# VH-VL binders against f4iux6r469to655, part 5

Target 1, 187 residues: f4iux6r469to655
Amino acid sequence: RLLQRLPGCVSRDLIDQLTVEYCYLNSKTNRKKLVKALFNVPRTSLELLAYYSRMVATLASCMKDIPSMLVQMLEDEFNSLVHKKDQMNIETKIRNIRFIGELCKFKIVPAGLVFSCLKACLDEFTHHNIDVACNLLETCGRFLYRSPETTLRMTNMLDILMRLKNVKNLDPRQSTLVENAYYLCKP

## First folded at step 12 (VH-VL)

Design t4
Fold by ESMFold2 at other seeds, fold request of step 16:
Structure t4 (fold): chain C 187 residues (1-187), chain A 120 residues (1-120), chain B 112 residues (1-112)
Amino acid sequence: as target 1 above (187 residues)
Amino acid sequence: EVQLVQSGAEVKKPGASVKVSCKASGYTFTDYYIHWVRQAPGQGLEWIGWIDPYSGGTKYNEKFKGRATLTADTSTSTAYLELSSLRSEDTAVYYCARDFFEGSEWFDYWGQGTLVTVSS
Amino acid sequence: DIVMTQSPDSLAVSLGERATINCKSSQSVLYSSNNKNYLAWYQQKPGQPPKLLIYWASTRESGVPDRFSGSGSGTDFTLTISSLQAEDVAVYYCQQYYSTPTFGQGTKVEIK
């Protein structure tokens, strides 16, 4: 019953209230149900990802398996899809990578996972992977660029991104997307 | 609870067509592909293809291209496999299966199977 | 298409002993960009559909007993049942999902 309210949590206050109410339901079965509900966020509702990530971060201290299960599912989804050219729905890939990026800003996803995802997209910088890389950077690129522990790796990744843009003849939409992502991270 | 419930067994003559249904419940039908896999008696598993119920897109094993047609009806959450120009070697149990992640091409839930027998 | 070949075709193992099933692919199912092996294992009991046991070559699906483990990389993979139990009598299939899905021919496991 509480899980049906998740899609309606379109504000900080709404997700925080639901999070408090959910703290009274602490069993392994209920935690698995919550993770599944968070993972199955509608692909058309990207605005929910920050709020869902906030809920996960709030619950992480008292329900440590929630972030670990969710991160594992998101990583497995990314790896399943990264080289699939037949997959029709870029929206699913965008949802996946933005969720990873939001969780990184809440320090739930380690930066190493973000860099692994970015590297995989840059290694095969064509098709959907261009959009996925740019969406990841738009979501958490500036955060990683500003963090002292990750600034060097992020700078190197941005250099690779711009080299790939200059070498490949990207269409105007993707070229603009790359430029916007780059300058969002490094104004 | 995720469930895939298939239509009943069928007996067909060579040259006929068969249409097997797979009704999905317990999840959002358009969030996952439906795959079809067959198993001839006493033999292994053979992938036929998938349909994306969201877009209507399909992919076929080259072996079945031209004979297999995959469709989905989102209003009833039902996927269909139609196989035409049946031969005796098409005698098999036909399974529908949901992919683990949309487009991932490995499977966590399977239908109970539909036996199609092709005999003269 | 990637051809999957299992060995042996069948094996008989005493209760409590280890069963080992091999799977070989005609080309690598390792994606170098993420270092993941796109390989799954399924169990099929008579009259039932296949059941997922393992994915990424070595990751057990939720609810699968600890006695099942997968290993290997690239083109050579192994499913191990460390202590065979009566309910493990089944046919086991490997499946690659690197490209167009293909299955091994199956390995029947019986009690000796």
Scores: ipSAE 0.681, ipTM 0.872, lowest interface PAE 1.6, mean pLDDT 92
Fold by ESMFold2, look of step 12:
Structure t4 (fold): chain C 187 residues (1-187), chain A 120 residues (1-120), chain B 112 residues (1-112)
Amino acid sequence: as target 1 above (187 residues)
Amino acid sequence: EVQLVQSGAEVKKPGASVKVSCKASGYTFTDYYIHWVRQAPGQGLEWIGWIDPYSGGTKYNEKFKGRATLTADTSTSTAYLELSSLRSEDTAVYYCARDFFEGSEWFDYWGQGTLVTVSS
Amino acid sequence: DIVMTQSPDSLAVSLGERATINCKSSQSVLYSSNNKNYLAWYQQKPGQPPKLLIYWASTRESGVPDRFSGSGSGTDFTLTISSLQAEDVAVYYCQQYYSTPTFGQGTKVEIK
């Protein structure tokens, strides 16, 4: 029904219009269905994450359980997967971490969760976790670097990232990926 | 609603093969792994392996490598376990189960189970 | 593989009384990077597939009654049923998902 239109909301105006229409379906069951639909964004349509995050931010003022349920699901998913090193999980891990990063820019995900995710990736600096960390930084790293309350902690995390790159034997692709993510945050 | 519906009970002779199906509905089939777990009569649970319907990738418990084959058909949203060279100790209920999150390796939805009996 | 050992193998408890099931892993299932215990509990009633009760050692799955609780960390875990009901007669399994999934041997809970 209205949830079927979510993948088609490829502009600010489209997601805003759907958000207004959804307000007329404000029941506990419908809110849970919306959260599940947002969580299940297609792996091939990551451009939607910013628009989905915008919808969540708009609804947060009157439907506080929507952002809290979504953030809890994303955090649980991250924790489930961070120790799993299979290549087959990488697209799901990227979807997860980019959504967390987008929601952080909309002030729905607290910065503490982002730093916790980043720290977990740096603590076990595996092939998958390097890509996850770099995608997180590409999504919200500059936002956190430029925010006064988080600049110092982001700077420290970026310094740890570069030290790990220099100590570990990274292939050229991942070495470049780390450098690009670093300098995207600190241009 | 999420459902996993398995094929019916099988009776097999030693040395034969069995193929158990697990039809998924109520979610995007390629977004979650399907796991297989068996339970011998009066015994506990034993993990067999998983298949990723998205990529066709598999992982097996070392005990079953060479005998178990996991496949998936995305056009019918159906996962399969084939177990070859059956022995009497393979008599068990075989369950399919879905990951709580893709690749997480704990399970919120289970099929009803398929009893496979291996006897002469 | 991480070996999961439950105790006791069976337990008889009067209606309304507390039931306690222990689970021990052969190595820690606590991941230090996120401080999460990769442990789940399942209930299996006669003739049914297992049902998820608890994950992250202590987080109750939705729809699971409040009388079920999980505790512990590292290698030692406990499932508690604070006030046993007739419908709680089942076999209970712990399962780790830190590495290749393994289950405890099960604990049968019966009414005294």
Scores: ipSAE 0.671, ipTM 0.872, lowest interface PAE 1.8, mean pLDDT 91
Fold by ESMFold2 at other seeds, fold request of step 16:
Structure t4 (fold): chain C 187 residues (1-187), chain A 120 residues (1-120), chain B 112 residues (1-112)
Amino acid sequence: as target 1 above (187 residues)
Amino acid sequence: EVQLVQSGAEVKKPGASVKVSCKASGYTFTDYYIHWVRQAPGQGLEWIGWIDPYSGGTKYNEKFKGRATLTADTSTSTAYLELSSLRSEDTAVYYCARDFFEGSEWFDYWGQGTLVTVSS
Amino acid sequence: DIVMTQSPDSLAVSLGERATINCKSSQSVLYSSNNKNYLAWYQQKPGQPPKLLIYWASTRESGVPDRFSGSGSGTDFTLTISSLQAEDVAVYYCQQYYSTPTFGQGTKVEIK
């Protein structure tokens, strides 16, 4: 079936080809199946997220419920996990936040959601949330910094991040991760 | 279609152990935790713990630590609850449930329940 | 553990009338950083497992009829059935997922 080909779409041309073929399956049931398949991208296949995001952006004009359902699922996933500190796999949190970041670059996720996610991570600056925040910044931080409507808010968030790094006693790996994320956004 | 199918009812004597199975289908088994919740006759719901089939990690309600063991077999997509040193107050229906998101701790799909009766 | 207390323990409501169930938590289940209430509601019909109705205190799960709504914040929550139907005879449970999951004791809803 077409959805079984999703994990193999490792290029722009492959995802675009599948997207065109999928347009012939425009029913409510098929759109829900697509959203579930996109959401369930393997934890170890983060390179697919940009291509999945491209497909969503391409379909957004003709299938408005696809982006809305996917974004709602990703936001709900972030919120359900952000304060959890159990021995949960960080890979799931990273998959979630990178997908949000990729969709932001394709203008599917609004910047407001990205800033809400950043704020939550900075408010509770835990070991996991530092990695989540830095992965989000690595994915879409420079995009938001260079966008006129969001430059000031991104600058303020980056300043808060650096102040937290300087006052908290981070291990060397996370200290470097924060610095790299900062200078990636604001070279 | 997501489905959780549990093993049949059990009758046990005090001091024995019971092992309840929960076979999952219709989704990728390792993408969600499986939780266990029990309900004594005429009473409310009590959370026992979860297992992450991906990592094998577990978390237990303190009340059940030392008596409950949660395991998962990814080759059969089956989760297990083993409860040892059974007492009459362990008589309950035992449910498995899938969390809504991996680690979220609220539940969208439930098994049909397994009645465990502990009687002399 | 966060203790969840429901009231009343049971209620009888005429067909087509409003049923109101309250749930109180011993600690706030509102996470200030995202302003979300970590509260769910379940329906358990006789002889069946629980069914998810509401999450985030007020968001209806897919396929749940519009007559079910949730409200409240912090420590005080309400499930409302705006026009009780015969198939709504069940026990209703609130559950918090802010920390270690805990459930209310249940509220039995009957037709008067």
Scores: ipSAE 0.684, ipTM 0.873, lowest interface PAE 1.7, mean pLDDT 92
Fold by ESMFold2, fold request of step 16:
Structure t4 (fold): chain C 187 residues (1-187), chain A 120 residues (1-120), chain B 112 residues (1-112)
Amino acid sequence: as target 1 above (187 residues)
Amino acid sequence: EVQLVQSGAEVKKPGASVKVSCKASGYTFTDYYIHWVRQAPGQGLEWIGWIDPYSGGTKYNEKFKGRATLTADTSTSTAYLELSSLRSEDTAVYYCARDFFEGSEWFDYWGQGTLVTVSS
Amino acid sequence: DIVMTQSPDSLAVSLGERATINCKSSQSVLYSSNNKNYLAWYQQKPGQPPKLLIYWASTRESGVPDRFSGSGSGTDFTLTISSLQAEDVAVYYCQQYYSTPTFGQGTKVEIK
């Protein structure tokens, strides 16, 4: 019913309208169903993440368990996959980290979680973790760089990123990703 | 309402093959891996492998590589385990299970199990 | 492969008493970058598939009673049932998901 409309909310107006309609269905069971639907955003539809994050932010003041449950699921997903290098879709990892980054810009994910994710990727800067780190930075890196409380830590992380790029023999695609992410944060 | 419903019990002779099905419902089939785990009578659990229904990718326990084949049909939301060159020690209950997160390799939902008996 | 070894193989405990099950891994299942232990516990009742109880070594799955708790880190882990009830009679398995999934051999819990 209302949750089937989530993938179609490709504008601010559409997600806002659905959010208003959803407020009339406020029960614990319905909140759990919403969180699961948000978490299962189509893996090929990254443009939806900002709109889903907007919905979560709008609901956060009155339905505090929605952001709490979603953030816990995203963190657990990140942690379950960060060291795995076998056959799996990078799209899942990219969806996960971009969602975390979008929620950080909406003040739903604390910056500390973002830095923990970034640190984990930089600690083992190879394979999918290069792409994941760059996607996180592209999503919320400039936001954190320009925020006074996080500027110093983001600067240090960007310095580590560039040192790793210079030390590791990255293929051209990943080298370009790192450069693009760095200069998006620190133009 | 996640459900994994498996095909019925099988009796096979040594050297034959068996194909067990696992039909998924209540979630988007391509969002999670399907794992296969077996349990010999009175014994513990042994992981066989997983299939990613999205990409068709697979991973096998080395003990089963070359004998086990995992496939998935996204049009019917059904995963399959085929085990060839059956031996009496392959007698077990075979479970399909969904991983908690795609690729996480721990399991929140399990099928009811399929008994495969290999007997002369 | 990481070998998982449980002790004891079977355990008889009086109703309302504490049951303790140990699990050892042949190598660490702690990933230092995120400080997470990649360990799960399952309960299997007769004629049923396994049921997830605990993941990340100590996090209870939704709907699992709080008498079940997990602890430990690295290579040594413990499942504790603080006050055994009749419905807790089952075989319990630890499972690591740090690498290729492997299970312990199981621990049967019975009422004394």
Scores: ipSAE 0.635, ipTM 0.861, lowest interface PAE 1.9, mean pLDDT 91

Design t4
Fold by ESMFold2 at other seeds, look of step 12:
Structure t4 (fold): chain C 187 residues (1-187), chain A 120 residues (1-120), chain B 112 residues (1-112)
Amino acid sequence: as target 1 above (187 residues)
Amino acid sequence: EVQLVQSGAEVKKPGASVKVSCKASGYTFTDYYIHWVRQAPGQGLEWIGWIDPYSGGTKYNEKFKGRATLTADTSTSTAYLELSSLRSEDTAVYYCARDFFEGSEWFDYWGQGTLVTVSS
Amino acid sequence: DIVMTQSPDSLAVSLGERATINCKSSQSVLYSSNNKNYLAWYQQKPGQPPKLLIYWASTRESGVPDRFSGSGSGTDFTLTISSLQAEDVAVYYCQQYYSTPTFGQGTKVEIK
């Protein structure tokens, strides 16, 4: 039905058209189904996250439970996984943190949640947490760096990131990922 | 709708092996771990292990010391528990469960359970 | 492994009365980086698989009545049923998910 079209919304116009059509299905049950469909975005389709975040931002003014439910699910997912080192692939963690970052740029996720996630990754800067921190910064780090309310805190977090890179024995891939994330925030 | 459907009850003799299936539907099978938990009659819950259907990676409760083997067939969306060298204490209901988030190790969907009876 | 110990093993409570179940872990299940207690409570009725009630020690799962509440931190946790109803007769388990999953031995709740 309309939710089956979500994975095909690979442009601004497509997601905007679906968003308008969805406004006419405003029931509590339909809103819960939409949130679950957005959360279950294919982890191989990270390009959809910005479009899904755009839909959430558009619906937020009229359907306030949609952003609140989605953010709660993403936060619970982050917290469930942040210290799990036995997990074999990182795609779910990357999808999670990029979605949080995209929603932050649309002012759906508060910056405080982003900083909490980043701090948790820096506090245990090993394994997947290195990649997760870098992906968060690549997604919304420059946005937070350029915003007056968050510039100082973002600057401090970037300083911590570079200190950790210099102290920890990162493999070349992760070291490059840290450098790229840093300079995307602070060219 | 997420659903985990397990194979039927089995009766085995000591020393034999059993293989229990868990067919998943309503979600992307490779995006979640499948856990196995057993419950002896009138007893509590005991975690056996998990399998990541995406990578084939597994983790086991040390108690099972290589007697348990977890596998997954992505073409049929089915996870399997094989338990070898069965003993009478292995008599239990065996559940498969999906973790709430991939690798989170807490569970929202459970199979109906499979009774395995080991008697001489 | 983190050992989970429940008390009591069984309790009998009159309808409408408060039931209190305790759970103690051998190690802290609080992760300081996010300040979350990795503890869940499950209800298991006869002939059914377990059902998730509470996670993060105190957060109710969707659809769970507000008479169920969880509290505690670190190593000591409590599940409270403020006004026991007939459908609450079950075995209750705590479970930690800080590390590899372990369950308490269960607490059977009966009507007195």
Scores: ipSAE 0.691, ipTM 0.875, lowest interface PAE 1.7, mean pLDDT 92
Fold by ESMFold2 at other seeds, fold request of step 16:
Structure t4 (fold): chain C 187 residues (1-187), chain A 120 residues (1-120), chain B 112 residues (1-112)
Amino acid sequence: as target 1 above (187 residues)
Amino acid sequence: EVQLVQSGAEVKKPGASVKVSCKASGYTFTDYYIHWVRQAPGQGLEWIGWIDPYSGGTKYNEKFKGRATLTADTSTSTAYLELSSLRSEDTAVYYCARDFFEGSEWFDYWGQGTLVTVSS
Amino acid sequence: DIVMTQSPDSLAVSLGERATINCKSSQSVLYSSNNKNYLAWYQQKPGQPPKLLIYWASTRESGVPDRFSGSGSGTDFTLTISSLQAEDVAVYYCQQYYSTPTFGQGTKVEIK
């Protein structure tokens, strides 16, 4: 019943209200159900990811297995798909990486995971991995660039990104996407 | 609760075709591929192919290309395997299985299996 | 296709003892960019579909007892049952998902 309302939480107030109501369901079974519902966010509803990430962050202090289970599922999904060129649905990969990026801004996903995902995309910088890398940067790249602990590593990654753009044969759409991601992080 | 429920056992003669159904419930049908895997009596597992219910795209094990046809009906959340030109060595239990993640090619939920017996 | 070869074909082990199953792939299933081995293990009891035990070569699926462990990398992998229970009598399959899915031929584990 409460999980049916997740797709309708299109504001900070709505997700906060649902989060408070869900706090009363603090059983292991209900926590697993919530994680699965959050993971299965519709691929057409990317605007929900920030609100879902907010809910996870709010629950993290009292329901510690919710963030750990969700992050594990997202990381495993990323790794499953990063080299799959037969996978036709880029929307699934974009949902995955944007969710990782949103959770990073809420300090649920550690920066190390974000850098690992970015590195994997840069190591095989072709096909969907170009779009995935750019979407990750658009989601949390500036956040990491402005954080003292991660500024140097993010700078190095952006330098690699731009060098790859200059040496790879990117179509105009992807070339523009790389430039936009770069300048969003580092004006 | 994720479930994959398959159609009942079939007995067919050599040269015929069979169509096995796999009805999915408990998740968004178009978010995952459906794979088909068969197991001949006393034998191991053999991957047949997958269908993406979202796009209708398919991929087949080369061994079955030309004989196997995978389809999906999103209105009923049902995937189908049709295998034509049956031979006695096609006698097997046929399983449908869901990708762990869409396109990941390992499997967390399996149907109960459908025995297809090909004999004269 | 990547060929998966298991050994032994059959294994008899006393209750409470260690069972060890080996799986060898014809090509590496390690992806260097993420350092992950694309290998899974399944358990299949008579009359049932396979059940996922292990993925990424060593990660236990939810609800799988701690006595099951996976190890290995590249082309050589091992499933270990540290203390065999009666309910562990089954056929075990390795499967790679680096490319087109392929399974090992299976290893039957029995109580001695």
Scores: ipSAE 0.682, ipTM 0.859, lowest interface PAE 1.5, mean pLDDT 92

## First folded at step 13 (VH-VL)

Design v1
Fold by ESMFold2, look of step 14:
Structure v1 (fold): chain C 187 residues (1-187), chain A 120 residues (1-120), chain B 112 residues (1-112)
Amino acid sequence: as target 1 above (187 residues)
Amino acid sequence: EVQLVQSGAEVKKPGASVKVSCKASGYTFTDYYIHWVRQAPGQGLEWIGWIDPYSGGTKYNEKFKGRATLTADTSTSTAYLELSSLRSEDTAVYYCARDFFYGSEWFDYWGQGTLVTVSS
Amino acid sequence: DIVMTQSPDSLAVSLGERATINCKSSQSVLYSSNNKNYLAWYQQKPGQPPKLLIYWASTRESGVPDRFSGSGSGTDFTLTISSLQAEDVAVYYCQQYYSTPTFGQGTKVEIK
């Protein structure tokens, strides 16, 4: 079945070819199956997220329910887990937030959702949420910083992040992670 | 399709133990917690605990600590609840349920339930 | 743990009329950072496991009829069945997932 090929799409050409083939399966049932398969990308295969996001962007113009369903699932997942500190959820949280970030670069996730996720992590600056915030910034932070309509808001968020790092006595790994994320966005 | 299929009804005497199985299919077993919830006859729902099949991590309702043990076998996609030192008030239907999202602690799919009867 | 209290314990409603079930939590299940209420509603018919109806206090699960709606925030929540049907006879449970899961004691809905 075509969905079994998704984990093997490790290039632009491979995901584009699968995307073309999938266009012939345009039913609500098949679109829901695709969304579930994309959402369930293996936690060990984060390199696929950009290619999956490319597929979603290609399909978005003619299959509007695919991006809307996927974004809603990712947002609901983020919201269900953000308060759950000190859980073994970090790999799933990282997959979730990097997917949101990749989709933002492809103009599928609106910047407002990214800022809401980032704000939530900064509001409750837990061990997991620091890693989540930094992964989000690594994925799409510079994109938002360089976009004129979001530069000011991104700058303010980065300033808050640095202020929190300076007052919260982070361990060296997380302190470095925050600094690297900051300067990746603002070289 | 997502399905949780539980083992059959059990009749046990006080002081014995019981092990209820919950076989998952239609999804990646390690992508979700499995929760256990019980319901005594004519009573409401009582959460027992969860297991993370990915890590083997568990959490228990304090009421059941020391008596409940949750395990998972990823090779068979099966979760288990073992309840020891059974008492008559442990007579209930025991359900397994899948997390809506990994760690989210609300449930979209439930097993059919396993009646455990504890009587002398 | 967060205690969930439902009222009434049982409710008899005429076919086609409105049924209203209340659920109160001992502490807020609203997370201010995302403005989400971590509250679900389940329907349980005799001899069946619970079925998810509502999550985030007001979002209907797929396949749940429009007559079911959830409302409320913080500590006070309501499940409304706008026009009761015969198949809606069941026990209804609220459940919070803000912290360690806990359920309300249930509300039995019957046709009057």
Scores: ipSAE 0.639, ipTM 0.863, lowest interface PAE 1.9, mean pLDDT 91
Fold by ESMFold2 at other seeds, look of step 14:
Structure v1 (fold): chain C 187 residues (1-187), chain A 120 residues (1-120), chain B 112 residues (1-112)
Amino acid sequence: as target 1 above (187 residues)
Amino acid sequence: EVQLVQSGAEVKKPGASVKVSCKASGYTFTDYYIHWVRQAPGQGLEWIGWIDPYSGGTKYNEKFKGRATLTADTSTSTAYLELSSLRSEDTAVYYCARDFFYGSEWFDYWGQGTLVTVSS
Amino acid sequence: DIVMTQSPDSLAVSLGERATINCKSSQSVLYSSNNKNYLAWYQQKPGQPPKLLIYWASTRESGVPDRFSGSGSGTDFTLTISSLQAEDVAVYYCQQYYSTPTFGQGTKVEIK
C-alpha cells in the first residue's frame, strides 16, 4: 500500500512523509518489498533517484538491510552489463549508474564502489561506457573531488579520463560529454 | 508475483511455421528482455535469442537467423517466437525466460514450456 | 560462441553423500575489469523448466538451500551438493553469460 505512493514522491516533503510512515513497518518481508520497489524506479523518472536515495539514507539507521540489499542489487546490475556491446537502449545503464552516484552522495554507497565502476568504464572506454562514466561523474564526481579522503583518487581518475578522450578520437558528442563531466568536477 | 504463461502444445508438419506466445505478468514488461530457449526430447538447453520489449530490438543465435522471429506486444505484455520452415529436428519444448537484469542474459523466471512436435 | 562442457554426463550418489559436477568453458568467463565469473547453474526436474541455483559462479539465488555451492574461476567450475537429498534428483546445467548465452550439455544426478 505505501509502496504504491513511491512514484508520486516528487518532493522532499513527500518522500520524507512516506519514509516516516514506512519506518514503522519493520518486517523482513516488507523490507525486501521496499528494496525491490526502489530498485525498479522507472528508467524515465531519473528525478526520483535523489528522493529514493534520501529515503534509503533515512531508513538506514533503523533498517540496516535495506541499504545493503539495494547496493548489492545495483552493483550486480552494473557488473552484468558493463561489457555488453549489443544493447541498443542505454537508459537502464544510466539509471543504474545515477542511482549508485546519488546513493554515494548520501553516504550509502561507499566511494570504493564508485571508483570500481568508473575504473571498469575507463578500462574499456568505448560504446555506452563513455556515457556511463560521464553520467557517474555528473552525479557524484564533484562530491568526491571535494571530499578530502577521495580528492587524490578522483583527480587521478579525471586525468585518465582526459587522456583517453585525447587518445581515442571520440566523436564530437562524446568529446563534449567528457569535457563537460571533467569541468563539472573541477570548475 | 512474476509469471510467464505460454501457449499450448502444437503439432506441425515439416515446412510449416509455428508461433508460440509468452504472456508476462507481475512486473513491468518493458523492464526486462524475454529470451527463448528450446530443449529437444532428452537433450540439453539451446538459446534461440532475445527481444527487448522496450525498443523492439532483437538478437538471435546464428543457428536460427532467418527462421526465427521474435516480437513483443507491449499492450498485452506478450512476447512471441515464430519459427518457420520447420523440420523434425525442431521438435522440442520451447521456453520463454526473463533475464535477471535488463540485458544480463541469465534467467530467473521461466515459462512452463510449449511442446512443438514436427511430424508428417 | 563459448562452448560449455560438463562432466560427468550422469552421476549416481548415495542419499546424504556429496555430489560434484564439473563445468569447463572453452574460453575464460572471468571479466578482469570487475573480477566476476559470468557463470550460472540451473536445476531442472522432470517436466519442469530450469530453476536458477547459482550466479556469479558462487552466489546462491534466494531460497536455494545451503547444501548447494558453486566454486571455480576462469574456465573451470564446480557445483557441489554437500548432502544429497531425494528432491535433488534432477539434471543440472551450467550456463555462461559472458557473451552469447550457452549451456553445458547437462549432468543427470540420481540416487544410488
Scores: ipSAE 0.721, ipTM 0.884, lowest interface PAE 1.4, mean pLDDT 92

